# VH-VL binders against Large ribosomal subunit protein bL25 (rplY): the designs that were tried, part 13

Target 1, 192 residues: Large ribosomal subunit protein bL25 (rplY), of Marinomonas sp. (a6w1c8)
Amino acid sequence: MSLSINAVARTQEGKGASRRLRNEGLVPAVIYGGETAPVSISFKDNELLKAVGTPGFLTGLVEVTVEGKTEQVLVKALQRHPSTGAVMHMDLQRAQADKAITTRVPLSFINAAQSEGVSKQGGRLTVESKLAEVRCLPANLPEVLTVDVIKGQLDQIFHLSDVILPEGVELVSLLKGEDHDQPIARIGKSKR

## First folded at step 5 (VH-VL)

Design S15 (framework fv_rolinsatamab)
Fold by ESMFold2-Fast, scan of step 5:
Structure S15 (fold): chain C 192 residues (1-192), chain A 120 residues (1-120), chain B 107 residues (1-107)
Amino acid sequence: as target 1 above (192 residues)
Amino acid sequence: EVQLVQSGAEVKKPGSSVKVSCKASGYTFTSYYMHWVRQAPGQGLEWIGEINPSGGRTNYNQKFKDRATLTVDKSTSTAYMELSSLRSEDTAVYYCAREYGSGYDAFDIWGQGTLVTVSS
Amino acid sequence: DIQMTQSPSSVSASVGDRVTITCKASQDISSYVAWYQQKPGKSPKLLIYEASSLQSGVPSRFSDSGSGTDFTLTISSLQPEDFATYFCQQYDDYPLTFGGGTKVEIK
C-alpha cells in the first residue's frame, strides 16, 4: 500500500508562527531537497498521529500532497515534545528517481526457531539492532531487510554483513569499512 | 539463464597459491551464499567453505581455514577462492556452487569446474 | 564431523531395473540431506533436497525416503541417461559433508 498524507502550504515562518500552528492543531514541517526551493507546510495533528503510527511511514517513501501536487519524500527528522512525545516538527526530503537516498529500514530475522542453535542447542535469538541504514535509488527501497538465521549455532553472532541485500541496495556502515560491521543479533543461552 | 562460469585450468608448483574465479549471471548475486567444493580425480566431493556475497562473511571447513580465502567483487558479480601452500594432494577440480535457498545448503547451480594440478 | 557412508560403492544394472542407493549419517540429521547426479566430465546436478523434495526438471522416477540417520535414493525404472555417479550430502551441521559416491554402471 502507498503511504500518503495531505498537507497545507504556509507562508508564515518562525518561532511565533510554529507556536500558533500547534495551538490550532497543526504540525509544521518543511519539504526540502532536489532542484526546488524548500516549502513550508503543516499537517493536521490527528492525521499525522495516524500516519506516524502506520508501519513504514517513518522509514519508507511517503507521498505528500500540497495544493493538489503530490511529492515523494522521506522523513529525515522529527522533533518531539519531551514530556508527551507529540510530534512538534518534521523535516521531509524530496526523493528523486535518479538520486540515491539514505534511510533506515527495519531488519527482519527469519528462521530462528528452525536454526540448530535455537531448536537443538537451547539458544534464543536476541536482536541488538532493529534497523539498518541503507543507500539505494527510491525505486529499490525495500520495506524490510531480511537476516536469515537458519544456519545459526549456539553463541553465533550475526553482523550487518549477514543481511540479505536486494539488487541496488547497499548498507551504509559497510561502505565505511569492515570496522563498521556491527553486531545486530546473537543466539545465546536462554534466560532461565 | 542462471550461470556460474569459472576461470581456466591451472598448473602450480608445491608451496604456491592458486586463485580461482567464478562469474555469476542471471540472478541477484547478493541474495545467495556461494560455496566452494573440490573433487580429486576419480574421488568424492569435499566442501571448502561458503561466503555471503552481501557482506563478505565467510565460514570455512576447519581443514582449509588456514589456507583458503573466499572473497567476492560485487561490482562484477564474481566470487574468488584462493588456496595457499599448495600440496600434491590439492590436485582436484574446484567448483563454485550456489545454495538452493534460505536454510537449504544444497547446490542447485554449479560452475563448470576448474582443474588445479599441483606438481613439481 | 558428520560422516556420510554410501552403499554400495558400485552397482551394475540394466535399463528398466529398480536401483536403490543407501546413505547413512553418523548422527541424526533429520531430513537435511540432498542427492546429486554426476556424469563423467560434468558438474554435479541436484536431484533431491530435504530428503523428499524433487528438484524442478528431475524425472519422477527419482525418489528419496528416510529420516534421521538412514536415507535411500531410489530410481524406479533405470533409463540409459541415469548411468552416473550419485552422491548424498548432509546440511544439518558444519562442515557440510558428502557420501563417498555410488557408481551406477551398465550390466
Scores: ipSAE 0.000, ipTM 0.488, lowest interface PAE 17.8, mean pLDDT 84

Design S16 (framework fv_rolinsatamab)
Fold by ESMFold2-Fast, scan of step 5:
Structure S16 (fold): chain C 192 residues (1-192), chain A 120 residues (1-120), chain B 107 residues (1-107)
Amino acid sequence: as target 1 above (192 residues)
Amino acid sequence: EVQLVQSGAEVKKPGSSVKVSCKASGYTFTSYYMHWVRQAPGQGLEWIGEINPSGGSTYYNQKFKDRATLTVDKSTSTAYMELSSLRSEDTAVYYCARESYSGYDAFDIWGQGTLVTVSS
Amino acid sequence: DIQMTQSPSSVSASVGDRVTITCKASQDISSYVAWYQQKPGKSPKLLIYAASSLQSGVPSRFSDSGSGTDFTLTISSLQPEDFATYFCQQYDDYPLTFGGGTKVEIK
């Protein structure tokens, strides 16, 4: 689906941009990367809250419109208020068609209920990692990565190498060697 | 490359004034706030104030408000800090520093520092 | 003024050690904290801003945690080039204030 949000370009006017923006209900952000200079922007807090709640906004490509011009970006960093959860600021990196990007993609585990481990052996799927770090060109960025647990038995552990990878997508941890093939889920004994 | 280059070391007598310059290059001078910070020998960092190069608006630490004056010359991309009525405790390295992008207020680029020594 | 209290004032460590530096604000500053590294005779360099964003070119062994009043800078595996003085800074309110610094020295 299409993910977009409007932003306002900001100048460093007045006596303190960050302190002033907070009182105006604005969330500061910066767009950087590519061959173009970084741009300071701000989002209306209510619009940003709605966008952040949309699946894929924090992990996928997002269209940001500033002064009528739209560009594709990735959310590279997000700071939240610890007690309220309100977004305090964001780093947005421009996507370049010919440059590989590194970002986190959600993991989806399918066929757990149909596995022998769950259906016949009294187990349940426990997910240990909900995201995986990928490297790919922007055009190849998946919305989700799938792990098929259909052949899982009781006590089986699934690892990053069990993830079904689309063409052009690499798992960053696996590029570092087999020693980095971390567990991501298991079928364990269910007591409830 | 982005850089801030400051004027050379100064030796001043108590009661005099000093004016330190900070020349910016490699970026749009008027798009970033400039700050001034000092560090006495062997001590921590102390914030003096900020200036918006676009409009010239300033905000000062109250400790320095009556003695410090921050200005800019847009034609030369140069920021200045003038400190008057110098005392021996004003002996310090003075830095100019660029505030990063809107909303962060962190100092991402620093000048090399200017040692100001106040003694008779 | 918001006082930033940094501890310890110095720490002796060996290459490969995990080093933790703590910074306490006198009032709630949310996550408006930056961390700087300063080597003798040099200007400070920005390491971390916005309480989690690593500055470009800074190694991943540097990390920040905390919110509200208590903040921590961690160096997961100390390298020879990391022997320096580290400062925290709040930018929630004027005047901007820094911690007293922590000197990381070779054992």
Scores: ipSAE 0.006, ipTM 0.460, lowest interface PAE 11.0, mean pLDDT 83

Design S17 (from O3 with heavy chain S57R E105S, light chain A50D; framework fv_rolinsatamab)
Fold by ESMFold2-Fast, scan of step 5:
Structure S17 (fold): chain C 192 residues (1-192), chain A 121 residues (1-121), chain B 107 residues (1-107)
Amino acid sequence: as target 1 above (192 residues)
Amino acid sequence: EVQLVQSGAEVKKPGSSVKVSCKASGYTFTSYYMHWVRQAPGQGLEWIGEINPSGGRTNYNQKFKDRATLTVDKSTSTAYMELSSLRSEDTAVYYCAREGYSGYSDAFDIWGQGTLVTVSS
Amino acid sequence: DIQMTQSPSSVSASVGDRVTITCKASQDISSYVAWYQQKPGKSPKLLIYDASSLQSGVPSRFSDSGSGTDFTLTISSLQPEDFATYFCQQYDDYPLTFGGGTKVEIK
């Protein structure tokens, strides 16, 4: 799905401006990268709260509309209030159609309950990694990466190489060599 | 020379209001936020609120929100703090202070000389 | 509100002494802290902003260290004109708050 959020351009910079924006229910952010100068913007905190709660917003491509102009960006960093956890600032990097991006994508494990390891051998799927770092062009960025564990037996370990990759998508860890094919899940005996 | 010059000392009865002025000179008045801070005898500094002289937008310490009113007169480069429903606990020296960014900071780089407000029957 | 706790409330010192004053914020304020000097009957004067930046015209014997919640103002080799009350202040969030002050007095 297309994730989008509206933003307002900011004319006042600095630490005091950020404090004042938060008081008015606005969250400051910066869009940077690409061939265009950085732009300071703000989001309404209630709209941002809904967006951040949407799967893929913090990990995938987001469309940000500022003064009628829409740009595709990635959330590269966010700062949270130490006590409340509220988002205080966001760094958004512009995506360029012909430039590869690196980001983390959620892993989805399917068919665990139907596997022999779980259904007939008393095992349970234990997920060790919920995200995988990918490199691809923006147009090829998936919302989720799937691992099919249907053929899993008791004590089977699943690795990054077991992830079903869409065309044009690479796993960053596997580009570093075979010794970086890390375990991501296993079907093991139920623990106490 | 950048200066903030405040009005003179006031003696007020409980229940009345006081309005303190702060005249700025030596800089562009509308380019810097103005703050108000008070200091009761033997007590520390307490922030009352801030005002943007350009648009008149204010932010207040909730403790003072119902009684304090911050305004500016751009034509005379003067900021005002009015405090209503005065109590004896409001006896204090009241300061205006400029938020100067001091480079990249929100610190108060220029302060007025202070105005003593005494609330007594 | 963010509480700013200063210690000590007073310190007795002699000219030439090294004086340290501590300020602790009740939550992380990054580097959004300033230090002020106030002499009897006068308004406060800005010494240091953003935790470590010395205000123009302030002697180099004044310095600050710290980030997050713990901040320390140091006066190396105290001078006669340094006997005063010192306040820390946070400007990370509303309401802006000050420490209780530390009086540096002659021994």
Scores: ipSAE 0.064, ipTM 0.540, lowest interface PAE 4.9, mean pLDDT 86

Design S18 (from O3 with heavy chain S57R S102R E105P, light chain S31D; framework fv_rolinsatamab)
Fold by ESMFold2-Fast, scan of step 5:
Structure S18 (fold): chain C 192 residues (1-192), chain A 121 residues (1-121), chain B 107 residues (1-107)
Amino acid sequence: as target 1 above (192 residues)
Amino acid sequence: EVQLVQSGAEVKKPGSSVKVSCKASGYTFTSYYMHWVRQAPGQGLEWIGEINPSGGRTNYNQKFKDRATLTVDKSTSTAYMELSSLRSEDTAVYYCAREGYRGYPDAFDIWGQGTLVTVSS
Amino acid sequence: DIQMTQSPSSVSASVGDRVTITCKASQDISDYVAWYQQKPGKSPKLLIYAASSLQSGVPSRFSDSGSGTDFTLTISSLQPEDFATYFCQQYDDYPLTFGGGTKVEIK
């Protein structure tokens, strides 16, 4: 449904992530894009941790409320601490109803166990890409893209062109030409 | 218009306590952190601690944590620094200073005039 | 603690001179550094914050260069009112710490 999180506006005059902000349980972020100026904000660490753990938060549209005003945004970049995985910074892009956005959407592979390649030919599905970059209007952004591998045979390679696309959704790689139809999964021999 | 006005000079005996006040005016008192900094005669600046006047949350320099107490009175827009177990080394000018940008990390944009505390037997 | 090492301790200069004061942090503080001016018997006054941002009302002859660990305050053309002691400060992490100060004296 609708994912939402509250944020607090902050000064834009500092540069970089501060240990002091982190000590106060705040995570810096910036909202940019559209026709209005970028705004610097911060999230409470506890609220952000919960939000990031919610399916669709990092890949879908999110409503951010700052000083009573709500905007729809997309997470375009996220910096994590190398050892703890804690979010240190986020870049959020404003979504406009009439402007195409680009983001990564999870790939879901279905019916592998029912395929002839797996069930009868001793194969196993190996996923090589878990995300695909899409371009669409915000209203058309899917939560997941499905790849149906039911007709897969042993040694079959699945490509981006095998993804089931909803109306209004394009794969960025395929917009560059058929020579960018990258492999995303294969049914390979797990044993001789 | 924005001003921090501190209490007057004090002379204290070793082992006693001193409480310095800092009255804010010209801005929303609860929107900015208040810091305390001291300067011994002819020496540099030393940070004592900070207080958020809104909730009373404090952070102290570990050197002063056991002796310094920072408080606020929101009804009078006044911040206080109490320092106990005074030693001759505590002789210094004590400043209150406002942190800009409502509690986000920032510099001290407004300073009180300072309060000289002399510790002598 | 983050050590702020400031040099020189004092400098003698004439009106119109270019004066530079350096400040070195013992670890990366990004741009969370401020510079203060203090005249005898007076409180410190904020000159520069966030490494390079000039405080309102401060003359443009004051500037800072640097980032990370090494910072330099420059007064491009020293004026009579600039004879004072200058301090750098980091406000990235607790405890907040100041440099030892640089006294700018008339030659």
Scores: ipSAE 0.007, ipTM 0.468, lowest interface PAE 9.8, mean pLDDT 84

Design S19 (from O3 with heavy chain S57K Y104W E105T, light chain D93E L96Y; framework fv_rolinsatamab)
Fold by ESMFold2-Fast, scan of step 5:
Order: sequence, then structure tokens, then C-alpha cells
Structure S19 (fold): chain C 192 residues (1-192), chain A 121 residues (1-121), chain B 107 residues (1-107)
Amino acid sequence: as target 1 above (192 residues)
Amino acid sequence: EVQLVQSGAEVKKPGSSVKVSCKASGYTFTSYYMHWVRQAPGQGLEWIGEINPSGGKTNYNQKFKDRATLTVDKSTSTAYMELSSLRSEDTAVYYCAREGYSGWTDAFDIWGQGTLVTVSS
Amino acid sequence: DIQMTQSPSSVSASVGDRVTITCKASQDISSYVAWYQQKPGKSPKLLIYAASSLQSGVPSRFSDSGSGTDFTLTISSLQPEDFATYFCQQYDEYPYTFGGGTKVEIK
């Protein structure tokens, strides 16, 4: 919700090849979804580069302002240049207050150094997944999901079911059954 | 609900002209570019050109620029493609297609059913 | 004009098979590639645009990979309704150009 970026509207009547926009330092994007028509927009490439580098921009709700109108959106697709990594275009889906959204949220692992596995058994936490896919209403979207590894022993594997879930938040994988409770981290032997 | 309905098959003599129509429904006609593409056996899909229904601005494949004319009638939400100086190699199925908003692309998300134009002596 | 070379021209496959179709552009087109499916007697249908974005209503078994000049369409587990001709298209420069098509036939 605190993340915002300005965009410039573009219409089909002024549409040229995407290459022309890129030559002007603009990155094309589209806002779609809900029950209203899609809106073609563009971002300044230097402003978009800074925004994409901000934690939560690609995973959380973003406020996009175009022609004085602000909408809450999720980044649903992002295309990068293969060699430079520069953003070439984006699909932005409108968030609706009464509709569940699906997005990826960063995982934060806490208390590894205080766990018996790390502090007394010579282990080290190895993170296998840095993101988890969640389903929730927009108002309930967390900025981060926490995994508390304080009780971890050497060789313990942590799974999606170990994630601390806020009210109204579900893990998509766990909705599909217990056989989708994937490993996300482990305490393994330190190589030192 | 969004659909493009084209006129029926045509049989033409070499040297004549053909005009194919494409009637749009289920969306705001002037908000999307309309493209024309043909498909001849052994040649694959070939882009003829595009028109912005709002202002009538056109862009053509240079191969067709001297023979193709793209127009629209906003009152009936209908696009037209006229191809003149027909040759036997112009025998093809001609499609109209709407350019969507998908990923800032010129991807064609809705297609007409096609119109077979046969040019024979 | 940018030439799109598609291979193979045809492939015989069985239900459940993994099918791979390649498309090569004569110059760098970055990711401005769309893929279409066409069944006999029908109009083409958009499957994938921008080299990775799946069109609404298209099954997840369809995917694309590649960049620059080399692109690949993959069908991970072929279904009976997937027997069709597939075309790639570039939209980086005018005129827009299509590959020659790949016919996926029942074995």
C-alpha cells in the first residue's frame, strides 16, 4: 500500500510499435482486470528501475497514479531484456476489495542463531525458498511472512506449514493438500 | 460476446477488386486497432496492414500498400479491406483481427471467421 | 523485413507427449513474440504473447521460452484438443511477420 509510482496514459489512437516507446525512455504497461476496460500506460524507465528495486513492489500492492487517478494494482507479469535485465513491459492487475488475490510474499526466518541446531549442534540455516504464494483479500496482504526456527535441531527441515500466518491469509500450496507442504529451509551442518 | 463477423466468400477475375467487411460487436469499436491478415496455402500467415478506427490512420505492409485500402464505418462498427489488381496468387482466406491490450503487444486476441477470396481466370 | 523460421514443419505425437516447436528470428526481436494455435477450418487463437504471458483461458501446459532470436513453444503433456497448427509472430518491427507454421499430428 505505501508503494507508489506515476504513469502516463497512452491510447490505442496514439499507439505505435513498442520499440518507439523504449527509444523515448518509456516502458509500456497495461492495467487490466475488474469490470472496467484495460488502460494502456507507460513508465519512465529510470523511475521504474528504482521502483522495481524496492522491496514489495513486485510482490505487494502498488499505487499507480495516471492522469490524477490512483489505482491499487499487483504486478502479474514482468518481461525483462535477456542481456541487460531492464524491464521491457509489465502487466498490472487491478485489486478489488472483495476479491481474493494471489501473490508471492517474502519469507523471513527468525531466531536461527538462538536455535539448538545452530547454537549447540554446529548447524547453519539454509534457505531453499525466499517467497511463498499466498491467497487473501487485498486489505490482509502482509509485507512479509515469518518462520520461527527457534526450536530447530540439526538436520531439521522446515516446511510451508511452519509459516506463521496472519488472519485472513492462506498458503496456496497448502490449499491443494498436505502433499504440497514443500520444504522451505533446513538446518544443516556448517562447512566450517 | 466480443466477436468479429466477416462477409461471405468471393470469386473474382484477375485484374478486378474485392472488398471484404468485418463487423465488430461486444466492445467499443474505436478503442482497438483492427488488423488484416491473409492465409494462402503454402505461404502461411501474411500481415496486410492495420487501421485505428478512432481516427482512420492506417499502416500498411509495403508489399500491399499500392493495392490495399483499409477503411472503417464507425456508425456500423464495420471495418473494410479492399484489394485491387487481383492476381491468382491473391487466392487466400482473409482475416480481420483485433489488437488487444495484452502486454503492450500487437497480439491479435480476437479474430474474424475468415473470408475466402478465390481469384481465377 | 524480419524473417521468422519455424521448425519442424510437422511433428507426429501421441497424447501425453511433450512437444517442442522452435522459432528463429532473422534479427534480435527481444521478447516481442506471440504464439497462435489454428485448428482445421478455424481462425487462429492467441496462446502466448510477449514470449511468456499466457492468454486468458489457455491451459498451463503451454509455455514459451527464449529471447533475442531463438524461441520455443512447449506443450508439456499433449491433449487430444492440441492437435493443430502453431504459428509464431514477431511484433517488434513493421511489417509484422509470422513463422511458416508447425502442424502437430496424431501418431
Scores: ipSAE 0.005, ipTM 0.482, lowest interface PAE 11.8, mean pLDDT 82

Design S20 (from O3 with heavy chain S57R G103Y Y104G E105G, light chain S30Y; framework fv_rolinsatamab)
Fold by ESMFold2-Fast, scan of step 5:
Structure S20 (fold): chain C 192 residues (1-192), chain A 121 residues (1-121), chain B 107 residues (1-107)
Amino acid sequence: as target 1 above (192 residues)
Amino acid sequence: EVQLVQSGAEVKKPGSSVKVSCKASGYTFTSYYMHWVRQAPGQGLEWIGEINPSGGRTNYNQKFKDRATLTVDKSTSTAYMELSSLRSEDTAVYYCAREGYSYGGDAFDIWGQGTLVTVSS
Amino acid sequence: DIQMTQSPSSVSASVGDRVTITCKASQDIYSYVAWYQQKPGKSPKLLIYAASSLQSGVPSRFSDSGSGTDFTLTISSLQPEDFATYFCQQYDDYPLTFGGGTKVEIK
């Protein structure tokens, strides 16, 4: 199911600084990248709150419709109010079918409780990274990347290279050279 | 051609007020916010405030709120900044600048030439 | 207030050099950053807005990278007319604030 949200284009009546829009219950956003100029838009805060609560909205491709035109975008940056959690600002990058995108995808660690390290050796899985930066074409973007820790022993460290990658998906850190295979999780002795 | 032309240099005594003008031409004056920014000699830029020429609504930097007054005269397409209770620290070049609106472009796309205000005893 | 910290305060460079200027915001400002060029005795001139959009008439050797809190202005091949002071500015929240400036000087 495609994720979608409607946006309001800034007109002469609604033009001006992002800070002014927030006073009107509008959340400012910018769509940028691709072949066309950046576009300033706004979302109604109540509609955006529903959208942000939908799984995949912050990590996957989103369809934004403004003035009848729909574009596929990625949420590149999002600022929330510290106490209320309300979205204050949003940066959206255009996705192009033939251009690789770079974004962060959630890591899911499966089978920890069934591993020898946890079940038989008194260990506990400690997750050090919840996200991984990937590069892929938009059509190949996964909703989640899994790390299967079922064969994990006590004191085992899992790295980015342990992530199971779908076809067409690369980990950006592993493309950068020598010391970029970072630890992402460990099975260590339980703290008691 | 879009232009902002400011009034000439002023020399003022401490405690007095100064009023700088900024005449706009080449665009619809009431369609763009006007901002005021100052720059002390050899120093950086400091935002004073903004005015919507259509309705006269203003927003100020709290540092200047009690001393700065921004106004417009729509009939002459002229914006004004008045700064009261002048101190030597107010010696600066004062700029008016138009806020553009071009797809994320709430930046200052057109600037006046600046007005040097010198406050000395 | 959002503080904009520029580094370096000055840089000495030769024609043809690649020059980079860094601007750090004290909080997330997304793409609501602009870059201005100011030559001695003149008003600032807008170069880049929305972190990546080149103002009409500005040469393509000027570019910006970054989002969130860290932004970099790059001049890919410095020309004689580029010796000036450069300022970043955030327009995300009140009061609008500028970086301290970076003077690009002849080596």
Scores: ipSAE 0.014, ipTM 0.484, lowest interface PAE 7.5, mean pLDDT 84

